# Ledger of designs, part 44: VH-VL binders against Vacuolar sorting protein 39 (VPS39)

Target 1, 267 residues: Vacuolar sorting protein 39 (VPS39), of Arabidopsis thaliana (Mouse-ear cress) (q8l5y0r16to282)
Amino acid sequence: PARIDAVESYGSKLFAGCYDGSLRIYSPPESSASDPSELHQETYVLEKTVAGFSKKPIVAMEVLASRELLLSLSESIAFHGLPNLETVAVITKAKGANAYSWDDRRGFLCFSRQKRVCVFKHDGGGGFVEVRDYGVPDTVKSISWCGENICLGIKKEYVILNTANGTLSEVFPSGRVAPPLVISLPSGELILGKENIGVFVDQNGKLLQTERICWSEAPTSIVIQNPYAIALLPRRVEVRLLRSPYPLIQTIVLQNIRRLVKSNNAV
Below, E stands for the ipSAE of ESMFold2; O stands for the ipSAE of OpenDDE; V2 stands for 0.75 times the mean of E and O plus 0.25 times the DockQ between their complexes.

## First folded at step 19 (VH-VL; framework fv_benmelstobart)

Design t5 (from r5 with heavy chain Y100F; at its last look DockQ between E and O 0.82; V2 from the best seeds 0.00; counts 0 for: pae E 2.3 > 2)
Fold by ESMFold2, look of step 19:
Parts: structure tokens; C-alpha cells; sequence
Structure t5 (fold): chain C 267 residues (1-267), chain A 122 residues (1-122), chain B 107 residues (1-107)
């Protein structure tokens, strides 16, 4: 069965990026549209499978709704027009990239490959132009925009790359067990992972607040859906409110994590 | 006043199970990691494992098959259980608090218990 | 596992002497080294963290240096109360590991 590595929503549809490189499109059943007053779970049905969407597993996807584009990370970074999925651009220099971050406000893409961080800008049409290329001292494990700068997890540390001059400023060490995890907040501020602890910092890596968000285990991924933070843990998903003291709202135990699918109706 | 205190049996026979309790005061187990470390007589300290604030544990692989660390935050207790004790396990056993100032946990220890000597012999 | 090789295993020195103890890591551990003092029958006491930072309340005759694989601990002027075993600890990776210790005695 198809392993799903990336999920995104577009309008009423759900896109699933698969390990075999296919893209699966799910939609809600049209003839069974729900009465808003009823208590039931919506069931998405497979509408279409785009075989050969990518040669390699689709590791990440992001819908850029303001630009009607689908961003995907697989062998490289590619952009497809929505809704028809026509190829708009392939960032050839991103071949072998392991992580990316998109700044929708400015139309900036950054990605990491080996010991490099590259920045591209969307020209407003279907094209992208290289703006910057930086060397970094080691392989980037996690990357996110923080304002106009870029926060990186490298080895077991967090640093901030100043995009104006290319200098790196140290923030603090990451965890000894869990790899670095950089998560952007809608405000442009960050959550930096340190084992099961999430530390809130501003765009300069300075402590934003003294309280931490504390998960039951070190998360492998965190999605911000304001006012909630949704963390993927080894055997569960935890949902916490993004307000001190960050109470646990829901736990979803995962027996078959390969089949968990993000939906407009799921948290 | 921050304190940690180990308690439990001081003598066990080979093959028996050791259970030690670390009782903490002056800090919350929901906020700090606690580790177990032992020191065989005249030898280097050996890290046994840690329990995280959320209850997750990490163990030294050398002891993993027979080691369990649990806690009860409301009772301020961290419990070490070690199966199939052998005379080579004779040691002073310590619990210790992980440092947790800015930015967070660091894996070195700012407070230690007094330690309890456990002798394993027939 | 990261091995910490500490030298010397024992040391005898006079009050007022400068004492130097070294630890060598089996791999690059940046500055993730702590140094502890352990008096006979007592729990260890943290002296130095991050290779060179003095813990609050520790006398300034104690110092540390190093980065990468080679680390040095120094007592600038030995005092009678410094009789103890000193050891390093790495915290770059789990399992946490300790040097064998240096037993320091006064001549």
C-alpha cells in the first residue's frame, strides 16, 4: 500500500504525496454533503492518482494559495500550478535539498543542501530567481525563515543566518537525543526544540518568554494551526493550546501512523 | 531548598531485583529531568538513565535490558528498578537533577543526592 | 559511546602549586564538558560547565579550557580543602560518560 509522506489541503481537496512519487487527490463526497447540525465524520474519497508526479518520494508539500502554486520537495523543489498541476518551475540548484522554508509575504524560498543555504525569489509570474547562496559549517537539519533572516539547526545547535551579510549568530544548543527542530510562528517568531521542550524565541534568538511548551516526548514535527500547536510524537499526536500554560487539548494514539492523513476536519 | 535523597535496601543477593526511590524537594518533577548514576567502589561514575519531564526515559544501552526508571510527580518520587543484580553491580547509587536554566536541559548536574551504597553478595 | 580519557590517574602536589588535569575525548565534542570535584564519601560537586565556565559559588582558582577533543582543568594555587578526586563528563551525546578521575593528594 502507498505510504503517505506529505499532506496538504487545497479548497475542499486533500493532496497526499506518496513514497512512490505519486500524488493522490481526495475530495469530499458531493452527493452526501453534510447538514451543518449533524454529528458525523466527513469521509474523503480518492478522486485521482497522478502517477509519476515525482521520480523520488515526495517528502514535503505546501500549498501557496496566494499564488495558486503547489510546492513539493522530492528529488528537488518543484512548483506546480493549481488546480491542474502543470509544472511551473523546477529549482535545479535544489537537487538533493533536504529542507526548505517559504516566506509567503515576500515570495522568498530558502532551502538547504549539504553545507549550503540558498535563497530564491518568486518573480510574480511563473519564474524564480536566485538571490543568495551561503556556506554553512555543517549539514542543516532544520530551517525556517525568521523575519528576513533564517534560523538553522546545524549538528546540535541553533544559529541565525543574517541574510544581508551572511554571518551566523549562535543561539543555543539543541537536544542531545532529538535533532534540531525549528518551527515558525505566524508572527515570525520561533519555537526551537530541545528534547521534549519547546523554547520560544524572537527573530534574534532571544528568549521571547520564560515559559516553555512541554510535550510528553520529543516531537519529530510540529504544525501550528493557531491557536493550537500539533506535535507528531513516536506513538501519538498531541494538540496543545498556544497560550500559557499550554494545556494538552487532545491526544491521538497512532497504531498505524503511516495512514494518518491531515484533513480540514482533523486536528 | 533543593534536595534529592535516595532510599532503599543496602544489601541484595545475586539475581534479586533492586528498587531505589529518589525523593525530591524544592523543585517539580514536571519541570526537571532526573538521572540515575552509580559509582562502583574505586571506579568511575556510570550513567544509568534519565526520565524526562513528560515521563519518557532514556537508558544506557549497557543496562537497558534490566533497567526501568519511573516517577510519580505528585509524590516527588523517581524510582529505579534494576533486575538480575550481580556482585559487579555493587556501587553507590545517586539520583541527580539536570540543569534547566536558559535555554533548557543541558545534561550536566547541578544537584545530587547523598547516594546510597548497595552491596550485592550472597 | 564517547570515551573520556583522563590524565593523570593520581597526583600529589603541595599547597600553592598549580595543578593541571586533562581529559581527551574520543571524538569532537565541541565544548560540552563539565568538571566535578568529589571528596571522599560525598556526592560530586559541579565546578566547570561548557569546558570553561565557572559554576556560581566556585572559587576562581578553578578554571577550565579546551574545545574539540582536548580539555584541561586547572587549580591555580592548590589549597588544603582541594583534596578530592576530580573528573570530567561529556554531554555531547548519550550515554553520558565520565573520565576515570584524578585523585589529588597534598604532599
Amino acid sequence: as target 1 above (267 residues)
Amino acid sequence: QITLKESGPTLVKPTQTLTLTCTVSGFSLSSYYVHWIRQPPGKALEWLGVIWTGGSTRYNAAFMSRLTITKDNSKNQVVLTMNNMDPVDTATYYCARDYFDWPGVEYYFDYWGQGTLVTVSS
Amino acid sequence: DIQMTQSPSSLSASVGDRVTITCKASQDIDNYVAWYQQKPGKAPKLLIYDASNLQTGVPDRFSGSGYGTDFTFTISSLQPEDIATYFCQQYDDLPLTFGQGTKLEIK
Scores: ipSAE 0.543, ipTM 0.781, lowest interface PAE 2.3, mean pLDDT 86
Fold by OpenDDE, look of step 19:
Structure t5 (fold): chain C 267 residues (1-267), chain A 122 residues (1-122), chain B 107 residues (1-107)
Amino acid sequence: as target 1 above (267 residues)
Amino acid sequence: QITLKESGPTLVKPTQTLTLTCTVSGFSLSSYYVHWIRQPPGKALEWLGVIWTGGSTRYNAAFMSRLTITKDNSKNQVVLTMNNMDPVDTATYYCARDYFDWPGVEYYFDYWGQGTLVTVSS
Amino acid sequence: DIQMTQSPSSLSASVGDRVTITCKASQDIDNYVAWYQQKPGKAPKLLIYDASNLQTGVPDRFSGSGYGTDFTFTISSLQPEDIATYFCQQYDDLPLTFGQGTKLEIK
């Protein structure tokens, strides 16, 4: 079987981006389509394979439902129409991009290429306009919108990039084991990872609380499904309540978990 | 007052297993990383490993195969277990608290135990 | 592993002297360096962190500087109670590593 490197959900379907550049679409059985509010034990079936969807491995995907677009990160950042999956736009400047963040409210894309951060704005149609291009001191490891600014994990520290003028403000050093991890919260706040702890900051990088989330291990990713924070750990998934004191709710031991994806009350 | 104290055997025979306990007070193990560091007589300090607040550990690769660090938060104890001891492992063993500078996890040490000399000899 | 090469291995100076110890990292470690004082039979005591920040309660005659690969620890005016072995430590990456130490004596 093909190696799946990216997963996304669109309606009831699952999109699987594969290492070979193909996109596999899985659908639930017909019997499960009746009530999305019910829990069903169902087996998804392969509906379609789009060969040559990308020339390079698909690293990440994101469905932009409000715009009926699928964002794909591979050799570059591309946008595809949903549901037909025609390529609508390719951000040429994003060639070699290693991380991105989409602001759905404002229609802004930011992405990093090594030591550069670029910002593009959706023009409301099928195009994107470059609005910012900033250099940063070190390689960007993680990126996320935080209000009108951008939070960056650079090498082993977190910084806030002011999108208006390109100035950087230091937040705090990241851990030594886990790479920087920036997670945006619906509230506009961020969780910044430091080893096995999550620190809360506002859009300016200010520490919001003296409290922190403490995971059993350093998470590789975190998905927010209010009121829960769901972390992918090396050998399990840990669910904690996103409310002080952030108690452990559940541990799920799963085999060979590589990705967590949030989709309409599902992970 | 913050304190760490190492306890365990001071004499171990070759090939035997060393078990040391670090008992802490004045702080919670759920809030601070605790490290183990050793120092052979007249030599430099050597970092052995760390146990995180969540219970996960990281070890110096040089000792990973025979070193285990565990803890019991409720007992305020961190335990070091090192297998197959050799005379070369003779050293003063320290437990130390990771410096806390919010949000913490700095990997330098503000509080140390007094250390316990462990001699490996037949 | 990151190597911390400390020099000199030993040093003898008079009371009131300026003492300088250096530590060179095998790679760029920004300012992630700590300095410790260890007196005979005692555990190390943290003096400096982040290369140049003085730990609370430590006399201001102690200082540190450096960024990248070259770091310096300084005692501006050596006092009799400063007789000890001093160590640098990097915490840029695991495993944590220490310098070889500098044994400081008073003439």
Scores: ipSAE 0.772, ipTM 0.891, lowest interface PAE 0.7, mean pLDDT 93
ESMFold2 (binder alone), look of step 19: mean pLDDT 92; pTM 0.939

Design t6 (from r5 with heavy chain S31D Y99R; at its last look DockQ between E and O 0.81; V2 from the best seeds 0.00; counts 0 for: pae E 2.4 > 2)
Fold by ESMFold2, look of step 19:
Structure t6 (fold): chain C 267 residues (1-267), chain A 122 residues (1-122), chain B 107 residues (1-107)
Amino acid sequence: as target 1 above (267 residues)
Amino acid sequence: QITLKESGPTLVKPTQTLTLTCTVSGFSLSDYYVHWIRQPPGKALEWLGVIWTGGSTRYNAAFMSRLTITKDNSKNQVVLTMNNMDPVDTATYYCARDRYDWPGVEYYFDYWGQGTLVTVSS
Amino acid sequence: DIQMTQSPSSLSASVGDRVTITCKASQDIDNYVAWYQQKPGKAPKLLIYDASNLQTGVPDRFSGSGYGTDFTFTISSLQPEDIATYFCQQYDDLPLTFGQGTKLEIK
């Protein structure tokens, strides 16, 4: 029995990163394409298990489709070529990293480890070059690019790290209950979490608007898929439209999601 | 005009359940957190809990086993329910509005209800 | 739980005097302190937030300072209408906790 800690999609396939370090690949059934008039609900089938994909649990994954790479976070940060999954780079300095952010436009990676934030650039040949290393006052809880700068959630605060000179600019305190959560918007602006409230700020941390996005509970993560924001909450997933008044579009109960995962695992 | 008003019984017997209603006006429960705080006679204020704009709650662990806070946004009401009342629970009970300013919730209170004294005695 | 230890428990002063009340937190709480005034039979009224910021409509004879664990509240020139009990409150972490209060009286 393998616990799934990360999921990502690539083309028609689903990648599942497991606690035992294996990568599982699921695809739709082949026979569904040969009988398109059939009304059967498609169920993804386990195509392959890559045992020993990493030595440690796979904590996060991200498909970098424009570069044909899969980013994985486990013992360190590694990049794998798609579709073959060959390892093309391992960021040795990222050993023990707890959070990262990828800027696909520039090919920049930032990550946090202990009280450090490091920046690497993809050189286009499958390699990565260290650009900068910064000291920060405490463990980074959340990290995201904001323009060419980096927004950090540290302790119960939000700050912006100026990558040119390493200075930190205060934004505002995060919540008292929920840890800081920094989410980048496609526009380069940010959503900063304050309990169940999402606050919109520009890349300098200045308030963009007075309206807030309000979740029913404090999200542990948020994914932006324009025009939607998708939040993971303790007991469910909420989907809201990224336009005021940010109406709730859909709720997916995690019990149903967990039961679907158990059903697949029973196979 | 922003107001909060506590209503409910002023006398309960030990072991009974206390239900207090906070009726708000001049602001929306969709926009503001509301807290319950009590003050035993001659003693410091005690924070009981909060209900967030989305309906989730956080309680002081000392009361969590017997405390429930709910709300009805359409009725402008926040309800405190406290089970198994004891004479030690005699206090003035307040509801209070969390200050909501830039960038959001603050966990201190800009408007309070006038309070309602609840006495627990045989 | 973060304990807020307030001193003195009571204070007598003359009109025009400078009055100082302190709160000490059991741990570093940055500037997450509010101060309230509570008159007999009334609910608390917010005076100061973030240790030093005046709430709107509060006279500027009221002030606050401090960071970390030691916080002070000052009335620069006591007025007759300032007779009340004053409380600090921390909001760095839940549960929210209050000082036990300082009862202010006129000599």
Scores: ipSAE 0.549, ipTM 0.790, lowest interface PAE 2.4, mean pLDDT 85
Fold by OpenDDE, look of step 19:
Structure t6 (fold): chain C 267 residues (1-267), chain A 122 residues (1-122), chain B 107 residues (1-107)
Amino acid sequence: as target 1 above (267 residues)
Amino acid sequence: QITLKESGPTLVKPTQTLTLTCTVSGFSLSDYYVHWIRQPPGKALEWLGVIWTGGSTRYNAAFMSRLTITKDNSKNQVVLTMNNMDPVDTATYYCARDRYDWPGVEYYFDYWGQGTLVTVSS
Amino acid sequence: DIQMTQSPSSLSASVGDRVTITCKASQDIDNYVAWYQQKPGKAPKLLIYDASNLQTGVPDRFSGSGYGTDFTFTISSLQPEDIATYFCQQYDDLPLTFGQGTKLEIK
């Protein structure tokens, strides 16, 4: 089977972006599709394979439900209509982009391409308009909207990029082992990773509280499913309550897990 | 007052396993990383490894196959275990606290134990 | 591994002298350098962090500078109690590495 590098959910279906540029769509059994509130052990079946969905490996995908679009990160950033998956837009300037963040509330896309950060706005139709283009001092490793600003992991630093004037404000140095990790919270705050520590900051980069999340290991990703924070660790998934003192709720030992995806009340 | 203190055997035979304990006071191991560093007589300092607040570890690759660091937060103890000791491993062994500049780890050391000289000899 | 090349290996100076020790990193490590003082039979003591920040309680005759690959540690006016071995350390990447040390003596 083809290597899956990206996963996303759309309704009851699962989208799998593959290394070969294909998109595989999996569907649940018919018997389980009717009641999402019930816990079921079900085997998803391959419904469709869209060969040549992208020319390069699909690195990431995100369903923009409010707009009925699928965002894909591959050679560039593209938007596809749902459910038909026709290409609606391609951000040409995003060729070579390594990270992105979508602001669904405002309809803004930001992405990084090495030492550049670009901002595009959805025009309400099928198009996107470039609104900002900033240079930054070093290669962007992570990116996330934080209010009207953008939080960046640059090399071994977290900074806030002011989208109005392009100024950078230093937040704090990241760790030495794990790459920068920026997680958006529904509240508008962020969790910034430093090794096995999660730090809370506001949209201006101000550290919030004197408390922190302490994971057993450095997470590679974190999914927020209120009231829980779910971290993917090297050999397991760790679930902590997203409330002080952020106690460990559950550890799930899983083999060969590479991605966590949030979907409704499921991860 | 913040203190770290190394304890364990000061004499180890070749091929035997060294076990050192670092007992800390004045701070919690749940809040600070603790490192092990050694120094052969008259030589430079050598970083061995670190144990994180969550219990995970990182080791110097030069020692990874022989070195294990564990801790018990409730006992305020960090334990270093090094297998297959050789005379070349003769050194003063230190445990040191990683400096805490909120929000976290810095990987330089603000507090050190006094060190314990471990001699490997038949 | 990042190499920290420290120089000189030994230094003799008079009381009141300005003393300078250098450390060169094998790659760009920004300002992630610490300096330690180690007196005979004692553990190292942190003097400088982030290349130029003086640790609390350390006399202001001690200072550090540098960014990137070249770093300097300075004692503006050497005092008798400064007899020690001094070490630089990088913490840009693991494994953490130290300079070879500079043994400082007073004439």
Scores: ipSAE 0.690, ipTM 0.862, lowest interface PAE 0.9, mean pLDDT 93
ESMFold2 (binder alone), look of step 19: mean pLDDT 91; pTM 0.926

Design t7 (from t2 with heavy chain Y106F; at its last look DockQ between E and O 0.54; V2 from the best seeds 0.00; counts 0 for: pae O 2.6 > 2)
Fold by OpenDDE, look of step 19:
Structure t7 (fold): chain C 267 residues (1-267), chain A 122 residues (1-122), chain B 107 residues (1-107)
Amino acid sequence: as target 1 above (267 residues)
Amino acid sequence: QITLKESGPTLVKPTQTLTLTCTVSGFSLSDYYVHWIRQPPGKALEWLGVIWSGGSTRYNAAFMSRLTITKDNSKNQVVLTMNNMDPVDTATYYCARDYYDWPGVFYYFDYWGQGTLVTVSS
Amino acid sequence: DIQMTQSPSSLSASVGDRVTITCKASQDIDNYVAWYQQKPGKAPKLLIYDASNLQTGVPDRFSGSGYGTDFTFTISSLQPEDIATYFCQQYDNLPLTFGQGTKLEIK
């Protein structure tokens, strides 16, 4: 069996990026595909395998529904048309990129390559134009748009990168147990991870609340599915209400969970 | 005034379990990390583990199999339990507060208990 | 684990002397180093954090420097009350680790 390193949803279909560079597409049973509002026990079936989708392992994917594009992170960052999956663009400068963030509202891509942060803009015609290229002091571990700025987890601290002038402003040090984790909220705010704690900050890195999300363990990833925050912990998933006081709603013990992916009303 | 104070037995027999309690005042355990550190006589300090404000714990791998740290926020108490004590575990045991500057977690210590000498002997 | 190699193990100096203690980390730990003073029969006292920041209330004769792997603790003018054992500590990664300590005596 192929190792799956990335997962994404497109409509009712599931996309699985594999270590061997193949993309596997799974579909629900025909009887269940028409009504996503119904809760069904569905057995997804492999519909198609696209061999050679990438030359390197696919480490991340994101469906850009508004643009009918699939973003893939592998050797570089590439964009593929949906549903045909033809390659529309490849960001050559993103070779070796380790993290990215897409701003769907503005059509901006930022990505990090070690100690570099680059910004590209979608031109609306399938092309991308480089608009910024900044060096940062340390290796970027996490990246996210925060308004017009970019929030970075660099080594063991969070900083805000001003995209207009490249200046960095320190937010606060990250924890020592887990790498930096930057999570975007639909409101435009961010949750920054500090060990088992999530801290809320605005687009400028200012702490918004003294309140915090407190997880049982340091999460490796967090998915926001309003009104819930869903955290992947080493041995379980915790669901907390994304509302003060952020109470624990559910703990799900699952074996061998490696990825959380947000979809329409599903995770 | 911020204070930490270790309490428990000062003499433990080999193979027995050590239970120490750190009682804190002047701050809430729900806001601060508390560490346990020990120091054998005339030797260097050794970090044992930490309990986070949220209740999560991390241990030195050297002691993970026999060390447990718990707390009761309402009692302002952190408890260290170490199983299968050996004479080599003879040391002064300290609880210490992690320096705090919200949302800071710094892992250096601004306040210490006075320490309690625990002797492991038959 | 990150090893903190502290030197010297012991030091004797006169009142008014400049005293220097070094700590070398086994890997790059940026400035995540603290220095403590421990007097006999007492718990350690935080003197320096982030390699060079003086803790509130600590005399300015104490200082620290360094970044990466090599760190230095300095007493600019040794006072009689400074008789103690001094320790460096890294907090870059768990487990937290300390130097072996430097026992400082007055001649």
Scores: ipSAE 0.166, ipTM 0.721, lowest interface PAE 2.6, mean pLDDT 91
Fold by ESMFold2, look of step 19:
Structure t7 (fold): chain C 267 residues (1-267), chain A 122 residues (1-122), chain B 107 residues (1-107)
Amino acid sequence: as target 1 above (267 residues)
Amino acid sequence: QITLKESGPTLVKPTQTLTLTCTVSGFSLSDYYVHWIRQPPGKALEWLGVIWSGGSTRYNAAFMSRLTITKDNSKNQVVLTMNNMDPVDTATYYCARDYYDWPGVFYYFDYWGQGTLVTVSS
Amino acid sequence: DIQMTQSPSSLSASVGDRVTITCKASQDIDNYVAWYQQKPGKAPKLLIYDASNLQTGVPDRFSGSGYGTDFTFTISSLQPEDIATYFCQQYDNLPLTFGQGTKLEIK
């Protein structure tokens, strides 16, 4: 019955953040204790449900493996210790935030709420210190760090927020149908969505290359796992190679995924 | 040279289904969006819908229940199918190419077909 | 749906005259306006995009301006070959919508 809004992996486990505010933890069953070389990639089963993990729907999650933390976005932004999920910090000013981006190298968090973008820095302990707070002309639809600056999708435009002085520089309009989508590459460059087309730009929003990655439909999200780009589309997942001409490697129909999730929910 | 050409029946009876084919040359349907637009005699143009380079479609809500746009990239053809035709659907039907350059698509048209007049009468 | 209201509906002018046509959008559409020329029995031809940019190969006597809701299209010196219907199109949002047109005649 519970709708899953966010998914993240940690080691062999799969975390699912649910609309009712619960967190579900799935793991593969043990195949053998005597063979550590076997992969724990068997059919996942529900290990635990943490009821009341948050009071509001869990909108997003991110595992910060290098720091043994789980970041969650629901009513606010919270950090939880792994593996026990104890809350170690809550960013109270992020109450009502709709999007965020974490820069693991610098320990910087940015998030958007209403018509504001806020930047916090990890203080070296379990807390965060506010560094900057910027006004923006409308609600932010998509946000990502680009170097020391922040790329924003606002309404139907892409802009870059200069964090030193708070100015916004235009990049280009997004699509007329699909909302803006900003995706960071491991190189620090960006993919910006324009309907079903992914446009590659550098950290300053300038043309990186003329070749584009084209999906069958406008993605709602894209995950980069070199050498692949994995796009979530309305009825399927498409996997493409991150090398021109970006050939389609695999299509996974979401009907199958929904069916699999329903079977696992019986546990 | 970039061209679009509409072909199909010029006379259709009420309730029949209209099928029009837009044959393109000089560009790839895997790279460009193609739209269908019509112009009733003496009236403003009406946008019907678009098929994206990736194959997905968007339709004007006024026609969505009876309109289908498909394509075959290898045949350079975009097909409009419109069910349950009515005399008010009498119009010149155009296919048009969406402008496409960096950073993408723009939803205005740099090339149009010459159009085909479709008359719907009993 | 965004309505595009075009004025005037028809216009007569002499060769060499300056001609101005306006389009008003029912909501703010930034500069997402294109202008087309349609000669009798022919398909529309794109003249102006983004409210003010000339399409390649379009004579300099054509120009456009505007932002927000009010847009103008100008022919600086009317030529005999400019007899046509002219209309605007918005592309800020779907469905794409067109002005009703201005029929331009030579006196």
Scores: ipSAE 0.583, ipTM 0.809, lowest interface PAE 2.0, mean pLDDT 86
ESMFold2 (binder alone), look of step 19: mean pLDDT 91; pTM 0.930

